# VH-VL binders against Exodeoxyribonuclease I (sbcB), part 24

Target 1, 149 residues: Exodeoxyribonuclease I (sbcB), of Buchnera aphidicola subsp. Schizaphis graminum (q8k923r203to351)
Amino acid sequence: PKLFDFFFKYRKKNELCRLIDIEKFTPIIYVSSYFGALRQNMSCILPLSWDLHNKNILISIDLFKDIDKLIVFCKTVSISNISIKDLFDLGIVLVYLNRCPILAPIKVIRKEDTNRLNFKKYFYYKKINLVKKNYFLIDLVKNVLLKKN
Below, E stands for the ipSAE of ESMFold2; O stands for the ipSAE of OpenDDE; V2 stands for 0.75 times the mean of E and O plus 0.25 times the DockQ between their complexes.

## First folded at step 14 (VH-VL; framework fv_olinvacimab)

Design t4 (from s1 with heavy chain E50D; at its last look DockQ between E and O 0.04; V2 from the best seeds 0.00; counts 0 for: pae E 9.6 > 2, placed apart)
Fold by OpenDDE, look of step 14:
Structure t4 (fold): chain C 149 residues (1-149), chain A 118 residues (1-118), chain B 107 residues (1-107)
Amino acid sequence: as target 1 above (149 residues)
Amino acid sequence: QMQLVQSGAEVKKPGASVKLSCKASGYTFTEYWMHWVRQAPGQRLEWMGDIRAGYGNTDYNEKFKSRVTITVDKSASTAYMELSSLRSEDTAVYYCARGDYYLYFDYWGQGTLVTVSS
Amino acid sequence: NFMLTQPPSVSVSPGKTARITCRGDNIGSKYVHWYQQRPGQAPVLVMYYDSDRPSGIPERFSGSNSGNTATLTISGVEAGDEADYYCQVWDDSSDWVFGTGTKVTVL
């Protein structure tokens, strides 16, 4: 309920933007049917970059996914052979702010919700650190999306 | 000014228990984690466990999991660490340290010496 | 079991540069943090995420991390820099891991 309360308070685009801090690699909660019922329609995502052509599109990574696989894939496969679908399958997520997405800071996750949602903070931040150590990934993802659009 | 103030030195017999306190001030206690780290004489720092102060979730070093209990009193902005079945090798300075989402410790208490001797 | 190894001691003259190493398998893939512990005092964070300085830490302190070695560098060493220094990482199997510690002596 706290998560949804937050959503109703801050669902406007300008308010949602305040949750997004790309430079500090701040993870946020994203509620969407995209993640499926098994994941309770939510994930912790890491904002990576804004789309170069549309400022309403936030390029993010689903921190539930195996980041190592994405890194290895991006290191071994030529950029010309990488499809958008490949990136999506490996955890890249596009958030459209103009569609009033349900976003919330991770602080809204309560103790009871932590257990219910299987929220594992240390695993997420480990993955964030991994992304930081492999910053090339961000540029590569941006370039792939740019070329395909 | 952020500050962590720990309880005073303790002297215990083997087999006894000790409960240390760490009072936080200068920040929102419930928004951070409180960690406990100890240091035996001449030894390296050793992480014991943590608690999410706002929710009470705990994580423990497997080495101490059976003997350590970390709790908080949110109304008093105080974290506690209880260590049972004390042994001579538990003689150490015990620190509380603030943790954030980031995986380091930015503020430390002054430490509490616990001496275990027969 | 992830381990961090530091040299036991480093001696340096005032005004010179001290380098404290922290070795670990593929430590370059992890972020390393550093703590200064003066005699009889609690540790103080002096470096985080390999090379970022907390507010109040002099620019004389710098950090790097690559391969199997992280390094804390203290340029223009002062008497007040005499302390034990510990590197630290987080590991998925070992949680918070501290180095063996390095005693920096200012001659």
Scores: ipSAE 0.012, ipTM 0.621, lowest interface PAE 8.5, mean pLDDT 89
Fold by ESMFold2, look of step 14:
Structure t4 (fold): chain C 149 residues (1-149), chain A 118 residues (1-118), chain B 107 residues (1-107)
Amino acid sequence: as target 1 above (149 residues)
Amino acid sequence: QMQLVQSGAEVKKPGASVKLSCKASGYTFTEYWMHWVRQAPGQRLEWMGDIRAGYGNTDYNEKFKSRVTITVDKSASTAYMELSSLRSEDTAVYYCARGDYYLYFDYWGQGTLVTVSS
Amino acid sequence: NFMLTQPPSVSVSPGKTARITCRGDNIGSKYVHWYQQRPGQAPVLVMYYDSDRPSGIPERFSGSNSGNTATLTISGVEAGDEADYYCQVWDDSSDWVFGTGTKVTVL
């Protein structure tokens, strides 16, 4: 519960952009009711790319999800048959910067809160490496989103 | 009750291959990673590689990448590690260990001694 | 290439406190895990994420990690604590890194 006070500081757009470093594959905390109360309305996400046409949309991956399942799906299903819903079900998350999302650096999670909030910082680095090895995923997601526009 | 049961000790000549097994029970095998870690006599533990049992994707320590193959039989809840082109330096106890996306190994098999000589 | 070093041995009298150190460059920025290995046996996890105890590990085991040093502390040492102890981290360049090991001798 005290963690939410820390996130209030990072609600302004110019502060939010300072948290995002796609080139360094920097994971961040995203607070949203989308994740549900059992997950404390929080997840650790990995920013992947800005949307091709809307620079307020940050395409990310929910690191709580099974990333290798997403990768296998994208390798085995033809891009013309991949729906946006499939991608969201498998862990793709859109963050709309113009809607003042609650974001924070992963370091703000104290060690004592890690198990309670299901955040295990070093655990996510193995998943990040999996994304790095499968960089084709980023372009595929962008193209699927573009075709649904 | 969760268990990892490994195959028996092996003696091999240099240049041969060895294939070790690790049978899992007491948990859903396909939801976890299986790791292989070895320990030469009197030395520290050394990670060799892993496999995501449900999807079969693997990752290997660069030191062993050309000689190690890790596989799984999902129906038997069993992981395998094959090490080829054996050398005397490969004499060690080989462990399987369970993981998920977490950074530590919570359960270990009993170990399999592989001796490479003459 | 990330490296972890431990003292090769620690001697401690029964009932006293053993402190096993694990040194690495900025190890305080990583989570450290600890394994106990008795002679001829597989490793057993005794501490994870620096200071969290697995189920079945007594409260006399504790851990800390800051700066360049992580420490496993065993208070009220018993003869049954005599074993080799290894620290371990995950590193984004070196993957799974184990320490050099410390033999704890109870005298």
Scores: ipSAE 0.009, ipTM 0.606, lowest interface PAE 9.6, mean pLDDT 84
ESMFold2 (binder alone), look of step 14: mean pLDDT 93; pTM 0.937

## First folded at step 15 (VH-VL; framework fv_olinvacimab)

Design a4 (from y2 with light chain R23G D25N K30D; at its last look DockQ between E and O 0.03; V2 from the best seeds 0.00; counts 0 for: pae O 7.0 > 2, placed apart)
Fold by OpenDDE, look of step 15:
Structure a4 (fold): chain C 149 residues (1-149), chain A 118 residues (1-118), chain B 107 residues (1-107)
Amino acid sequence: as target 1 above (149 residues)
Amino acid sequence: QMQLVQSGAEVKKPGASVKLSCKASGYTFTEYYMHWVRQAPGQRLEWMGEIRAGYGNTDYNEKFKSRVTITVDKSASTAYMELSSLRSEDTAVYYCARGDYYLYFDYWGQGTLVTVSS
Amino acid sequence: NFMLTQPPSVSVSPGKTARITCGGNNIGSDYVHWYQQRPGQAPVLVMYYDSDRPSGIPERFSGSNSGNTATLTISGVEAGDEADYYCQVWDDSSDWVFGTGTKVTVL
């Protein structure tokens, strides 16, 4: 659909950075084959933090994933036993801004596309709220990535 | 502050071509789309086409595709719209308007009147 | 082709509320944007994504969109609100589409 043309056109890093608001917990649309064809190669992600070693890497959460599982995992498993793969499996996503990722604001998704894309904003914001309430998660993820890299 | 300043009014004969300019300031020109929208006297706004200023990619209204060419001069932060084979029906005020991935136009030029008459 | 229909004119007394409608087939499923165009001037964005106000637009302006009708509401109308108002959507098949326009006259 033509909507995706806008996604594909929006690739410059300096432009993409305008979409990223970590402090306000602003979700964004990320188009990537990482999410698979069943998800139409896209997801709503929540930027959490910039990588401590590489300013071009944006640590995010795939809001399609079960954030509760991630929270529980991070509460019950020792940080020393948490791998990057574990985080990835549980919804952490690294967006490489220098690789011209396809990002867009959630407002670009039309209301009529909501059902088609299974884009339930209400649920995404609930998950965002969970992240806010469990802010330790952000620091933990940062630390895991710091130690493993 | 963001501004779009357009070239002056034009008077053309049928069959001629007109090339309008739109100079942008107050923002990074290459980071946005520039659209052209026209308005005939007493008529509604009509989208003509767009260009991604940073890359030069264009998209046109099918109605005008055969006659309209939108270009940019990045060094001058200026967008251009050329309309050929002018007709009396092309008499209108032509606007440039800034756009992006959002599907609206947030800043508009002051407009350029193009009069086509024999 | 996707079409947007607006009433040609709306008259309102100062201090009263003006409602400008924009009709379209299932327009509620689209995001509607609104532009104000005063006589002899360029359009100005006054509402975007149905109900969001750009910076500098008074709170007197509000928007809604459901079903087949989007509405721009101007409460406490002032003389300066006299203008043509256009709704606008983006459609997959029709690209950017503007409404027929509504002339708001402040009596």
Scores: ipSAE 0.015, ipTM 0.643, lowest interface PAE 7.0, mean pLDDT 88
Fold by ESMFold2, look of step 15:
Structure a4 (fold): chain C 149 residues (1-149), chain A 118 residues (1-118), chain B 107 residues (1-107)
Amino acid sequence: as target 1 above (149 residues)
Amino acid sequence: QMQLVQSGAEVKKPGASVKLSCKASGYTFTEYYMHWVRQAPGQRLEWMGEIRAGYGNTDYNEKFKSRVTITVDKSASTAYMELSSLRSEDTAVYYCARGDYYLYFDYWGQGTLVTVSS
Amino acid sequence: NFMLTQPPSVSVSPGKTARITCGGNNIGSDYVHWYQQRPGQAPVLVMYYDSDRPSGIPERFSGSNSGNTATLTISGVEAGDEADYYCQVWDDSSDWVFGTGTKVTVL
């Protein structure tokens, strides 16, 4: 299906949850002005976990970011010195499913657009593997976000 | 011009260690991975390990993990690979190669022959 | 046990077409990259992502990948194409896998 039509089809939480497979490390497209116009207001994100307290918050990572930088930062900086802003700057993204976010599977991007939009899945294979090998990040992010509540 | 220049050939005895260097120029060294790949005479290429040059984090082929150490000197734009407890089977040409998240090797050094014999 | 098997050699006359295969279980689900290694020299990337050509590689080099076979095709073969050719993939288990290699001989 067309990318635009697909986004409008999956607006409700239960329909959006069909796209979310944390256990399979399935990346998805997220369209949001959060990413800015230079990035065409979209990115490929990897769902990591649901927030500890707000079950509508899907903690994710922006696969356009340098995943090694995030990992090394979290390993070398004391948890007491890690701010929420640090995590957002390094690629942590919160998706609020109760706000009808625009999500889509990567396969809806036309092949002629994949290079231009940088959505080819193979660009993210190594980044996803890095997240798998450094799963401690999920608990660290949850703990930092806990102070927000 | 992009260039990877490796250190010269080495002759070693079994049980010794060797440390090879790979000097990068013509690109921003800290933005890429550096990989080490070896080729025994008449055999296929074999990946040994990688380092993210900007941050120093590494990953190794399980076959070599106990004997290989990859490091960088960011100020010199140079990667190093040290292989310890050398065996005659380690006789090979050792290449450094540039990579990134794109999962292929787009630039290779000239190779360094390491000969291990008694 | 992800293995990439290539024929040991391919002979081709100048001006004809060489086809170098790389066999692997469901290799069509991976992206395949190809390297040329001339005698006594380092490998050089000649194809990536199955069919994309690096800058400086002539259009007579092409690639395909489906099912269990990837193929590097060299049309209009020249004497300078005589080399060893290796396919390569990266799998989900962080395995960097090179093929067994194919020696292309130009008669």
Scores: ipSAE 0.423, ipTM 0.804, lowest interface PAE 3.2, mean pLDDT 87
ESMFold2 (binder alone), look of step 15: mean pLDDT 91; pTM 0.925

Design a5 (from y2 with heavy chain Y104A, light chain R23G D25N K30Y; at its last look DockQ between E and O 0.05; V2 from the best seeds 0.00; counts 0 for: pae E 6.7 > 2, grease 19.1 > 18.9, placed apart)
Fold by ESMFold2, look of step 15:
Structure a5 (fold): chain C 149 residues (1-149), chain A 118 residues (1-118), chain B 107 residues (1-107)
Amino acid sequence: as target 1 above (149 residues)
Amino acid sequence: QMQLVQSGAEVKKPGASVKLSCKASGYTFTEYYMHWVRQAPGQRLEWMGEIRAGYGNTDYNEKFKSRVTITVDKSASTAYMELSSLRSEDTAVYYCARGDYYLAFDYWGQGTLVTVSS
Amino acid sequence: NFMLTQPPSVSVSPGKTARITCGGNNIGSYYVHWYQQRPGQAPVLVMYYDSDRPSGIPERFSGSNSGNTATLTISGVEAGDEADYYCQVWDDSSDWVFGTGTKVTVL
């Protein structure tokens, strides 16, 4: 009920941008068939950066993925050998704000739904802190995307 | 059927080092963190550090960072903790404990007593 | 380090309710986990995420957390509940912090 009502309000890019706070490492809900029906077509993502060339692209990380695996991969594989597919397989997600993505703050998820939908409000703190400790990841991802453009 | 089996008791002199082991079974070792926690007699539990077994990432309590090293042997499903420059205050029971991103320490080893005396 | 303060001891009669508090500045903004440690034994997780019970922990164990106080409640206490109890949080600095511990005595 409240999640669905929220989708009707936030349809334009400028309204969607109000949900995004990269500097405070604020996670958000992203509803997309990208995640698949077994994941309920949803995930909790952490916005990392806006793309430098395309201001419609929000570079994010899927917090349901193994963040340690992504970090180790990026530390051990030469940047020239890292493909965009590698990053997507390991949890990097691009959100295109000009394509009307379905985004919501975690607070619109009812408490009873968080267990049913595997969204607990605080499950992400350790993973977010892991990203903070490994901030090089953000620059690396931006450079891989820049090189491929 | 999960088991964390720790190495036996140690008696050490001040200034020495100790390396403790924690062998895991009954779960996929590489998918979890392993934590080390100590407890001096009559004192609270004190977290020393952690390692992500599959990837070797570590994080340490600042109090111990200069003296502690946590490692793993993935093929043996075994975590190790080495504490150097021992002093009498390091006399304690040392536990390994399993955890992941979402769970507290849901399974603990039996503990290893380390006694440091001159 | 974030400080978690517990009363040193709590005495309770068999069949009655023990309440073990864990005080911390704005602890209600953190998830609190609880461990039971019987003499000579390793700790056992008895509550996590404030109020969730691990499998095998009886329903008479419950938890709450708001404001500056988290509470582990044991109703219908039994002699086997006599143990030390520790609260725990994972703080913003990535440290796992344990409380000072509470000895529960069943008299």
Scores: ipSAE 0.053, ipTM 0.678, lowest interface PAE 6.7, mean pLDDT 85
Fold by OpenDDE, look of step 15:
Structure a5 (fold): chain C 149 residues (1-149), chain A 118 residues (1-118), chain B 107 residues (1-107)
Amino acid sequence: as target 1 above (149 residues)
Amino acid sequence: QMQLVQSGAEVKKPGASVKLSCKASGYTFTEYYMHWVRQAPGQRLEWMGEIRAGYGNTDYNEKFKSRVTITVDKSASTAYMELSSLRSEDTAVYYCARGDYYLAFDYWGQGTLVTVSS
Amino acid sequence: NFMLTQPPSVSVSPGKTARITCGGNNIGSYYVHWYQQRPGQAPVLVMYYDSDRPSGIPERFSGSNSGNTATLTISGVEAGDEADYYCQVWDDSSDWVFGTGTKVTVL
């Protein structure tokens, strides 16, 4: 219940933006039906960049997905052959801030929620570090999205 | 410019309680965790517990769970740690430390010496 | 509880490299943080998430973590680096565990 209260409190775009720190690679909780009921409509996402054409679109990675697969894919497949669908299937998520998305800092996840959601913080942070070590991924994703628009 | 300023040294007798304070400044108090860590003379650091300053929920080291209470006063940007049923083994320097979003303790108070002696 | 073992002491000459190890069963699966504690002072975060340096920490400090050992490396050791160093891990029981601590002495 407190989680939802938090969501409602930070519903405003300006408040949501405070949660987003691309430079520091700060993961956030994203509540969306996109993730399905099995995941309780929730995931921890890592903001990567703002869309080059629309400042209201936040490009992120679903940290639930296998980041290694995404990295390998992006290393082995020519950028010209990478589709937006490929990126989405591999964990790229677009968050539309102008649609009042439900975002929250990871600190709102309680211990009981962590267990319930199988939220393995260390694994998520390992994935974050993996993204940091493979920064090219961010530019690649941006470029793919740019080319398709 | 982040600072954690802790209350002064305490001298207590066995069986008594002590309540220490940690005043935060230079950052949004409610946006971070506050941890309490102690260090007995010549010993290693020992985590006691944490509080999510914005929400008030706590987690404790099982070793101290029955005796420690961590609280916050949001209006004063101050965290508190109360330790009851003090023993001589509780003689230590007690630190408060901010937990950032990476969970590491990035800022520490200056420490408070608590001496427990009969 | 997770156990973190550090050597009690490391001695190093000025300008040389000090390596402080933190041992733990499968510690490489965890993120390790490191703290520096100079005599009579509070701990200072010097490394987080294995290898990330906080702002203000010189590049002489680096970290690694794999297998059963995490390592804090201090190159070009200076007199001011003399301190106790502690590794730290959050274990699966949601408990913060500190290492036994290593006293680095600059000869």
Scores: ipSAE 0.025, ipTM 0.683, lowest interface PAE 5.8, mean pLDDT 89
ESMFold2 (binder alone), look of step 15: mean pLDDT 92; pTM 0.943

Design a6 (from y2 with heavy chain N57L, light chain R23G D25N S29E; at its last look DockQ between E and O 0.66; V2 from the best seeds 0.00; counts 0 for: pae E 3.0 > 2, grease 19.6 > 18.9)
Fold by ESMFold2, look of step 15:
Structure a6 (fold): chain C 149 residues (1-149), chain A 118 residues (1-118), chain B 107 residues (1-107)
Amino acid sequence: as target 1 above (149 residues)
Amino acid sequence: QMQLVQSGAEVKKPGASVKLSCKASGYTFTEYYMHWVRQAPGQRLEWMGEIRAGYGLTDYNEKFKSRVTITVDKSASTAYMELSSLRSEDTAVYYCARGDYYLYFDYWGQGTLVTVSS
Amino acid sequence: NFMLTQPPSVSVSPGKTARITCGGNNIGEKYVHWYQQRPGQAPVLVMYYDSDRPSGIPERFSGSNSGNTATLTISGVEAGDEADYYCQVWDDSSDWVFGTGTKVTVL
């Protein structure tokens, strides 16, 4: 198993929520087979919001994805033509906290994992700033998920 | 191999506008940011704005936001910066510079002198 | 904008060490990048992320950053090192900020 399994695999929701700070735009590491073996089953995600109806669902952005592409897509395609699949393909990720997800602080990324994943810790600061300057994404994503459920 | 080649020097009157170009070669233009940075004579460098070349997303220094427009022509691998309502304090060398998410500028154009005088 | 402060000049004898400082409130919590600019030329990146050298920059260039001061150090100074040097940071409140510049003179 992955290095994180020992420390984070079976944590209570209350402890996992302490890693999550939406107001401060705090990125976290999410280990999941969702990302696939070529990506070492992990990514750095930015929590955006809790789902309106299911408070176990944390709506996040995969910071390995091209955030500029997501922004342009959402600005240029009418909301009625935006599918849930589009959002997932462009980097929106749902984390279900009641399913014992493996989450870790970003500082646990080792230098060798940076090379293996083509992971550049410094890139996330700029991408997080792009999200801050494009707040409309948060409401748009919440509305698409609500209407298409 | 990699180059950023800027348009030639300009002399303008106050109140005019100027549009500068920056042609990129030796890399995939659409995968990077292009930035514009100016330097008045004897002064520090000053960031003006950026564009994500592949998507046309822009961001500007608030100081210039009302007067500056940055655009790209993807097929020509060329970025443009237009500065309107020119004043004498806009006399400077204007650089284009390549960036990405890595928080610094790794390649710079040769600079374009813009002189604003009556 | 003079938020990052550098000494206006530094004089150093050939073969000695030049230290160029960049002062800013809590700059040690930011990543500092450095550019060399020779007269009439564009800036060239000589240090990034405090202490990393771009390819082609000799090992005699080194950097550090802690507290309120970042420092670019040039050991074994040569005549070709005469130039203006600028520090630069990025942060999410000011975006892209350059220092006031330091002219290094090799005497």
Scores: ipSAE 0.412, ipTM 0.786, lowest interface PAE 3.0, mean pLDDT 86
Fold by OpenDDE, look of step 15:
Structure a6 (fold): chain C 149 residues (1-149), chain A 118 residues (1-118), chain B 107 residues (1-107)
Amino acid sequence: as target 1 above (149 residues)
Amino acid sequence: QMQLVQSGAEVKKPGASVKLSCKASGYTFTEYYMHWVRQAPGQRLEWMGEIRAGYGLTDYNEKFKSRVTITVDKSASTAYMELSSLRSEDTAVYYCARGDYYLYFDYWGQGTLVTVSS
Amino acid sequence: NFMLTQPPSVSVSPGKTARITCGGNNIGEKYVHWYQQRPGQAPVLVMYYDSDRPSGIPERFSGSNSGNTATLTISGVEAGDEADYYCQVWDDSSDWVFGTGTKVTVL
C-alpha cells in the first residue's frame, strides 16, 4: 500500500525522466498489468534507449527475462529476420512516458520487502552487466524497432 | 538428487594442459550456469569462469582468460574446463559448481586435484 | 577490486555460539552467501541472501548483514561444525568474490 502511494506521487513526466539514466544503466521499477498478476504487475526494467522517432517512448528490457536467450538470438538471427514480436517475447518493453507510467527507483524495494513482493532484485545486476558486455544489443534493438515501426 | 561428479586427479608438468570434466545429474543441465572455482592449498576459493550450459556463452576471470576454456557437452550433461600453460601455482583443487542469476553456487562437485610439478 | 576479509580462525566450545564475520566496504548493500567446507570436502552452501538457509541446514545457522560486516552465526556448535567458512558476494567489477575464509575449531 505504501509502495503504491509512492508510485502515484511520481507520475509526472518531468519527475519520471529524472529516474531514467540510460548512460549509467540504472534499473527502475515499472508497475504495469503487462507483467501480470503472478508478478504482482511489476518488474525491474533497464532503460536502453529512447525511441528514435518518439522522445516519449523509452526502450527498455524486462530484467525478469532471460538475457542470455536474447543475446544468443540477436547473435544468430539476421537482423532482417527479427520481428518486433520477437523482441517483445525476449523481454524488450516500450514505456510510454506520456501515458503517466508507474515508475520508481529500485531503492524503494528494500531487502526485507524482496520476499514479500517476490521481487528478485538480486537477479538483475548480473543481467545488467551482460547487457553492458553485449552493447550491440542496444543498437540492434533500436534498428529493428526503427525498421518495423 | 542433484549431483556434480568430476573427473579424477591429474598430475601434469609445467607447460602442459589439463582438461577436467564435470558431469551433472538431477536437474536440467541446460537451464543453469556451470562455474569453475579453484582452491590452492591453504588458500581461498577463486572463481575462474562460467558457461551458460544451454547456450555455450562463457565468461572468464581476467586472470585466467588467456589460458582457460570452458565448454559443455549438452548430450552428456557434462561441462569441461581446460587450463593450458600450466604452472606450479596452478596446483589446486578445481571445483565445478552450479550457478544461476541468483549469484551464488548452490551445488558443488567433489573437486579434482591438479598437481603441477617438474 | 572488491575484497572480503574474514578472521583467520574462530575457536568455540561445544554448545556455545560461534560468530564468523565478513568485512567489505558497504557489504550491507550486497547480498552475502556463506559456504561451509569441512576438511577434505567440497564447499557446501549454508546461507544465501544474508539470512536464508538452504534446505537441510539446521536452524542453528543464521546470518545477518549490515553496514560493512556480514555475520554467520552458529548456535549450539557441534563437533561437525568444525570447518572452514567462506563468505561470498557478486560484484559488478570483480564478479564472484570469496572471503579469505575462517577456520572454526570446536574445542
Scores: ipSAE 0.732, ipTM 0.896, lowest interface PAE 0.8, mean pLDDT 92
ESMFold2 (binder alone), look of step 15: mean pLDDT 93; pTM 0.932

